VHH binders against a4x776. Designs and how they scored, part 39

Target 1, 306 residues: a4x776
Amino acid sequence: MSTSMSVARSLPGGPVAEQILAEVAQEVTQLRAAGVTPALATVLVGDDDASVGYIRIKQRQAVQLGFASPHVRLPASASQADLQAVVTQLSADTSVHGVLVQHPVPPHLDFDRAMQALDPEKDVDGMHPVNLGRLALGLPGPTPCTPAGIEALLAYHEVPVAGREVVVLGRGATLGRPLAMVLAQKRPTANAAVTVVHTGVPDWPRYTRRAEIVVAAAGVPGLVRPEHLRPGAVVVNGGVRYAGRRLLPDVDESCATVAGAMTPRVGGVGPTTVAMLFRNAVRAARRTRSSRTPVRLPDSGAPAGR
Key: E = the ipSAE of ESMFold2; O = the ipSAE of OpenDDE; V2 = 0.75 times the mean of E and O plus 0.25 times the DockQ between their complexes.

## First folded at step 22 (VHH; framework vhh_7pa5_2)

Design v23 (at its last look DockQ between E and O 0.11; V2 from the best seeds 0.00; counts 0 for: pae O 6.9 > 2, placed apart)
Fold by ESMFold2, look of step 22:
Structure v23 (fold): chain B 306 residues (1-306), chain A 126 residues (1-126)
Amino acid sequence: as target 1 above (306 residues)
Amino acid sequence: QVQLVESGGGMVQPGGSLRLSCAASGFTFSSYAMSWVRRAPGKGPEWVSTISGSGGYTSYADSVKGRFTISRDNAKNTLYLQMNSLKPEDTALYYCAKGYEITWTGSTKTRTFDYWGQGTQVTVSS
């Protein structure tokens, strides 16, 4: 018996992010009570308007959660050595627990080289090679933020993942690749049969048409169309590209007529990525205890003025 | 071992000028930004100025803009602060510091540096 097609259930990330950030705030409270003020340092090179905006959002959220928010702004003309020196300084600072270098950096700078100078224990993005190796081996460490956010989003919305066929469309180092490792882990919120495909696979839609869950992670706006999905599939917009302020997801909105559940164009995975950044930061503070007291200038004598 | 030795402080009347120097040793001077920080009587440390390793970028606290000029000589491993139009509120112990200013929010607003010297006293009084 045939039934009427329904509109896909929405899988918003906002409620997921709120839950994670509430947990982070509680952890920050516990650390402060133990004499540790969690600190997330941010580094911005240049004056690109989009990058300035992203930093402001992260700084506001950090302060609201009770983090100290140290910040270093470098001019666009800064040398690679200047950037490396800032990262090294922040890595060595025991009052700083997490460090984020805002991407992109100006073209004359090597972002990857700068990030390799960072202490892996302070890598809140979870993208340092040591931390990706930990993920591959199932060892403790910060998880890349968007993959972790997607797992949390699926869990929050009670999407069954264990034992399911999941197709990840895209193989980038920041999303597709680590997501496959995350969702294959042996735990109730993961334990999936994961297949990674990409636009270089001649008939990649044959894989997505079989999948119970499709995560679009290619960064190609509108790539996933209704004909690429089995009816009732769960669809996640992981890949994001912007045209100005407009967010351009990989998944065409018409997929909502075929999918059983789908992340919305706005307020899907994005909020969870930000929440996971702060989760990595507070966990870094717990893992690597440091003095609440900042490094002070040397005191070479008694204070003046009796 | 990193050593930073400030000099050039002294007593000067309002409107006068001084030039501070900082001799650096124990590290590759040209690879690091350098800063001046001051501590006035009864006050916490206040960032004054920073210059990039190349010398191509400088920044100043609002309180000293237009009056102070930071410079460096990478061949001599020396940092300078030219202070003009000095005011009584510039009276402080001035420290040379290795590194960039870190601006803190959501905490004690403390500037953090890996290394700094003993300082040189600047006193502006009629």
Scores: ipSAE 0.362, ipTM 0.639, lowest interface PAE 2.0, mean pLDDT 86
Fold by OpenDDE, look of step 22:
Structure v23 (fold): chain B 306 residues (1-306), chain A 126 residues (1-126)
Amino acid sequence: as target 1 above (306 residues)
Amino acid sequence: QVQLVESGGGMVQPGGSLRLSCAASGFTFSSYAMSWVRRAPGKGPEWVSTISGSGGYTSYADSVKGRFTISRDNAKNTLYLQMNSLKPEDTALYYCAKGYEITWTGSTKTRTFDYWGQGTQVTVSS
């Protein structure tokens, strides 16, 4: 009996991103028609080739979607004060609705400190402490892009999440922690039983072997292997490192022999993250418009004088 | 919404002078480098001049250097181009253009723009 090793269903992020970006494009068009040009400002410190490349991609995408895309480039020698001044200026600029500071910044700069100078309403990454607080409290605001993308990816592919046991492998501030918060939210595409495992958890595979959904968010290449998974589990690779141009996923490709569904090595969560950035941007622009709409006070009907 | 409205164009004789103005609105004017770009009949757009947000840095195309002066009044959200010693080859539609880069601490060479005005016609003829 040839046990036909069933290959995991692929969960590509490309189609998800396309759908989200199409929606964003429509919203941008609507805002423009209403006299608002959504603007996403980008800040780059230094000239790191990879960072420059990422910014260019984002700028091109912004333009394609109909965003204004103001850009600030600071030299690698820029001071903390310089970076904070730029962020403060962009926060005060009424023509700017979203601000992205490209990570990483040069080692002598404090990225987190700079981000604290940013208006939380213009935080398109969703990583501002205020917005993370909003997320934790279940309040409206920008959602971290990668976690939001993962939720959207699972939803798009009709992976049940609500009531399911999800294990997040990793507790990083950019992915693991916020993802746990996102997937625990009371909405149909979330509402999961979430467990976070990390380097402090002995025998973490005990948890992943039970999980219906495993999200790798550790940033450790090849960390997740077939023996760590429940047969038929859904596996999402969120953690990515690069060796040069080669993407090194947390999830070993051999997991496809055990998983029921899995994100591809290339084109999984990445595209969705970018799409969520632009979703946050257009929503920021929309919020600005709503605040400017004069509340028409009801005409106090003058009582007819007898 | 970003608006740029040019004015001050007209017809002048060779050797004459014109002063162009551009009224800007819908953005923090002082934060952005502003530029003049011109398009002559049958030719592509040509960069003419740029001024930094603060006004501390100016640049000119070689073709207009020494003859044209770019300036700005940030209190009035207005960009200017003083054009002296005009030549027939200066005949063009002149556009005010907003730089997409925020000028901070000396970054001045932006030749990329995200908004343009409708333009004002300058004609230099005998």
Scores: ipSAE 0.022, ipTM 0.335, lowest interface PAE 6.9, mean pLDDT 88
ESMFold2 (binder alone), look of step 22: mean pLDDT 79; pTM 0.784

Design v24 (at its last fold request DockQ between E and O 0.55; V2 from the best seeds 0.00; counts 0 for: unsure alone 64.8 < 65)
Fold by ESMFold2, fold request of step 23:
Structure v24 (fold): chain B 306 residues (1-306), chain A 126 residues (1-126)
Amino acid sequence: as target 1 above (306 residues)
Amino acid sequence: QVQLVESGGGMVQPGGSLRLSCAASGFTFSTYAMSWVRRAPGKGPEWVSTISSSGGYTSYADSVKGRFTISRDNAKNTLYLQMNSLKPEDTALYYCAKGYEITWTGSTKTRTFDYWGQGTQVTVSS
């Protein structure tokens, strides 16, 4: 007689991201054919090598998808007023559809206050308070990228969510909180019974052991272990930390011996987050298409408006 | 509406000096960086200099460094460019521009500013 050991089905995000980006590229092609060039603006303050690198990757990806990539570089000594003026300028520019300010900014600058000056319609991260309010109310708007990516990942892999018990472990503003709102929405890919727990709940495993789906969103490496899961549960590692180049997931890999399905440590939710950024950007362009070219000098620059 | 009105241009001999002014209205001048841009005959626009909103940071194109000085008076909503040791190659139409330069890739645009004026002519004649 043979013996067998089941391991969790893998839920990779790469194929999900590829599907989303293919749809984005099609939408960009349609918009360009209609005379609208989708534009994702990036703002960099200073010259930190890591931040420069992140910006270049995003610019390359944007151009590969057919976006225009306007860029503004500010000196490290720029004032709060300088940064907020750039954000306000890009918000008002009808030829710019999405705006991304690279963080971290120098310590004398208040990043969160600068982002308040951003037009919520151009908030490709989906983290502007107006857009979080829209999410809470079920109104249209850019959705936070990682939560949207998780919904898409579960849908792609045909994981039933509607009517299911989902536990979100973690309460951060960028993932845990907005994810609970996303998965509670009234639609076939959501409509879940969502419970949010966190390390401040002494017996949080009581909740995860009952859950059909557990999303780890705490940013605490190795927090979720096999004894915290019901057999057959679906486990999503929503956030990651890095120690250098080493990815440190919340979900211990041994959970694969108990879970029915699980996102892989590498290539799970991360790729979907990037794809959702561009989806927010192309949707912003489709929603608010540039209707005119700015008045400009013959070979560069233009006055705003009429 | 935003208005940038340049003045102070004219004809000077090589080695001479001029001071350009730009009167700004229609926006909160003190919250924006300001730039000078020039267009020489037969050439595209060339960035000359930028000054931060407070005046605490200035930068210059290599071709003018050490000869030109950008400054601003936020109480008078006025931007200045002091141009010393002028050369024939400084002959151009000089524009006052609002903000930092936006550089574009993946577009027919290459460089843009929020707004700029009509310019003032500087002619350096041997």
Scores: ipSAE 0.526, ipTM 0.764, lowest interface PAE 1.1, mean pLDDT 88
Fold by OpenDDE, look of step 22:
Structure v24 (fold): chain B 306 residues (1-306), chain A 126 residues (1-126)
Amino acid sequence: as target 1 above (306 residues)
Amino acid sequence: QVQLVESGGGMVQPGGSLRLSCAASGFTFSTYAMSWVRRAPGKGPEWVSTISSSGGYTSYADSVKGRFTISRDNAKNTLYLQMNSLKPEDTALYYCAKGYEITWTGSTKTRTFDYWGQGTQVTVSS
């Protein structure tokens, strides 16, 4: 009896991103028709080739979607005050709806401090403390892009999440923590039983072996192995490192022999993250429009004089 | 309210020099980069120079590089532009601007600053 080792179903992010971006494009078109040009500002500090490349890609994508793309480039020697001033300037500009500061910034700069100067309403990355607070409280606001992308990816591929045991590996501020909050939300595409494991948890595989869904968010290449998984589990690779141009996933490829479904090494969560950025941007633009629409007070119908 | 008041403009012969000043008020001057922008007759605004908040970094348009020097006195809330070796092509209204330049793509806007002064006229003519 040749046990045909069933290869895990692939969960690509590309189609998910395409769908989301199509929706964003439609929304942008509608806003433009209404006289609002959504604008996503980008800030780059320094001239790191990789960062420059990423910004260019984002700018091109923004324009393709119909966004205006304001951009500020600061020298690598820029001061904290300079960066903060730019963020403040962009926050105050009524023509700007979203602001992205490209990470990383030069080591002498405090990225988090700079982001605190950003209007939370213009936070397209969803990482502003106010927006994370909103997320924690179940209030509306920009959602962190990568967590939102993972939720969307699972939903797109019709992976049941609600009521399922989800283990998040890693407690980073950019992925693990916010993802746990996202997946715990009372929504049909969330509402999961979420457990966060990290370096402080001895024998973390005890948890992952029970999990129906495992999301790797640790940033440790090859951390997740087949022996750490429940047979048939859904595996999402959220944590990635790069060695040069080579993507190093947290999830070992051999996990496909045990998992029921798994994101590919390339083209998994990454594309969805980018799509969510633009979704946050267009939503920010919409919020601005709604605030300007004068609430037509219902005409107090004059009582017919008897 | 943010105010930027330019001064020091005038008429000079080719090869001459001028020093422009910009008096800033209504904001913490020392925490913002400052820029000079100029507008020649019949042309759009042209960025000239920027200086960082601390003065530790300066940048120039290629057209003025080596001839113009941007500086600032944070104690006096004043921005300066030393213009040497002036050319007829430098004839323009010169504006003091608050902050770094924002370049726009996919919009009718092309370049913006946070605030602009009223400008000071520089005319280079024989």
Scores: ipSAE 0.624, ipTM 0.809, lowest interface PAE 0.5, mean pLDDT 92
ESMFold2, look of step 22: ipSAE 0.479; ipTM 0.740
ESMFold2 (binder alone), look of step 22: mean pLDDT 78; pTM 0.775
ESMFold2, fold request of step 23: ipSAE 0.490, 0.000; ipTM 0.733, 0.242
ESMFold2 (binder alone), fold request of step 23: mean pLDDT 78, 78, 78; pTM 0.774, 0.771, 0.779
OpenDDE, fold request of step 23: ipSAE 0.540, 0.549, 0.550; ipTM 0.781, 0.776, 0.779

Design v25 (at its last look DockQ between E and O 0.01; V2 from the best seeds 0.00; counts 0 for: pae O 14.5 > 2, placed apart)
Fold by OpenDDE, look of step 22:
Structure v25 (fold): chain B 306 residues (1-306), chain A 126 residues (1-126)
Amino acid sequence: as target 1 above (306 residues)
Amino acid sequence: QVQLVESGGGMVQPGGSLRLSCAASGFTFSSYAMSWVRRAPGKGPEWVSTISSSGGYTSYADSVKGRFTISRDNAKNTLYLQMNSLKPEDTALYYCAKGSEITSTGSTKTRTFDYWGQGTQVTVSS
């Protein structure tokens, strides 16, 4: 009896990103037609090859979507004041709707401090403290990109989330914590019972083994293994490290033998994160437009021809 | 909203002079390098000149070097192009263009722009 090892259904992020980006492109077109050119500014400090590459990709994508893409490059030797000045300037620039500061910055700089100088309305990463506060309070605003992408990915693939037990493995500020908040929101694609486990939780597999959905957000390669999962569980790999060009996921590939569905090693959450960045950007541009009171063109009262 | 409005174009004889102006609004004018670009009939856009955010640095296309002078008044949010010794080959629609990069150091190396105006027509003919 050939035990046909049941392979988990793949949950690719590519199609999700494509859908979101298509929507963004339409919105950009509409804004342009209305006389608003959405602009996403990018800030890069230094010349780290990986960072340069990522910025280039984002800039190209921005242009393809119809964004203006102003860019500021600071030398690696830039001071904290220099970085904050740029962020402040971009915040004040009415031609700029969204601002992305590329992480990481050189070690002598405080990224978080620089981000505090950013207008929360222009925060396209959704990582500004004000926006995280909004998220916590259930208020509208930019949502952290990776958490938003994961929600969208699950929704796209018709994975039920509402009322389901979700375990988030990791409590990082960029993924684990905000993801827990996102998935707990009262909306059809969220509304989950969320548990956050981390290094302070002894025997964390106790929680993951009963979870219907496991999101790995720890940034520890190979951390999640088949013995940590409920058979048939949905597994999302959010935590990623790189060894050179090789992606090292938190979720071991062997989990596909136990999971019912799983994100692929490559092309899972990553694409959706990028798409959410641009969604935040175009929404930022829209908010700027709505605050402008429509100048009611005076009704040209055609004189009633006697 | 970024607005760039060019003016000062017209018809002149060869050897004549024109001064173009560009009124800028909707962005921090003093933070960006500004450029002039022109498009002649049947030709693609041609870069003409760039001035740094502070006005301390300027660059010119070889075709206009020594004849054209780019300047700016940051207090007035206005860009200028003084065109002297005009030639028939200078006939084009001239555009004011906003630099795509915030320049703190006055670099004119970037010939990229993200906004342009509607243009002003310059015609040089006998």
Scores: ipSAE 0.000, ipTM 0.240, lowest interface PAE 14.5, mean pLDDT 89
Fold by ESMFold2, look of step 22:
Structure v25 (fold): chain B 306 residues (1-306), chain A 126 residues (1-126)
Amino acid sequence: as target 1 above (306 residues)
Amino acid sequence: QVQLVESGGGMVQPGGSLRLSCAASGFTFSSYAMSWVRRAPGKGPEWVSTISSSGGYTSYADSVKGRFTISRDNAKNTLYLQMNSLKPEDTALYYCAKGSEITSTGSTKTRTFDYWGQGTQVTVSS
């Protein structure tokens, strides 16, 4: 067989996110015209400065897209019962379609336990156990945001996935595991042969060297190196760590000399994750309209008042 | 078997022109996007240009835009690169590269190449 040569193409996520958010904005406009105001409620416990910043950015984007953005602030001293009561109230509130609880919460609170009280239909992160079960069974439900973002990124850039060998390096509950389930689904943008490996597999590079697509999802800076890839592979940086303010991706930058396509260090998967959160939110709001069947009379130009 | 044979390289002064050709055989040429890739001394491969399977859509690296023109003749199974206003930094071994996937007539996004030729040397020297 002829030897393959590759010149890595960049796979930026910004354009992908812009397309998704434009579609979300159109759906919001349609829902509002039909009398449904999509609403994304945000919950912040305490005053961690980074969390305050993240929630404000998400609130501003929600308003820009046309969402109502109710906000609940709990003091840092709030009890577990206080947090669960808020989540329960927002779950029951028919005017609220999505709920985002900003992580981290103060250390005396159990975030995962609070999320169990949330209505799975309002889980915009797509990480409630019911929604992960729906994903595993191929049932409708909010999809985990980063895995959905990666699928959309690959589709946008016309990377063939169906029938391809995909290796996911990393087995975390937030990315590696749900991504394997997403890419194995029977649809044109997925339908892959998916293998999950991790650093506990002594010769994990044996798997990545055969893969047409490698998704690094371990959160271990520089883990994936050029010798771990087949020439021409598509490489996705899903996992990141920081050294101060510097973003440290799992995929070493030198992999661009071997890969055929690669997500950039900055502006790769991250923007798609945020866009998918709003896609989950607008889809939740659309379900309140879908239970109604509007009747429209033909325009005859005259009343039929017999 | 896929074969790609580049020709038309040579030595030229800065500001000069060259036209590269690539004769393709062993696959349905008109079904694939085709690319030029170059390797300068001491550097890795650099994508130069891609043309869609129909020839109607092209894309170029920023370093060559306005100076290089990619074209193809699907009846003759031949890919071309017209290089004008050549600079010393264009000195490289130039490869004709076949994309690995059947593409739509409008796609120039692929950067995965399964086959390339021996290359043709372009030297731009004063």
Scores: ipSAE 0.000, ipTM 0.207, lowest interface PAE 14.5, mean pLDDT 83
ESMFold2 (binder alone), look of step 22: mean pLDDT 80; pTM 0.804

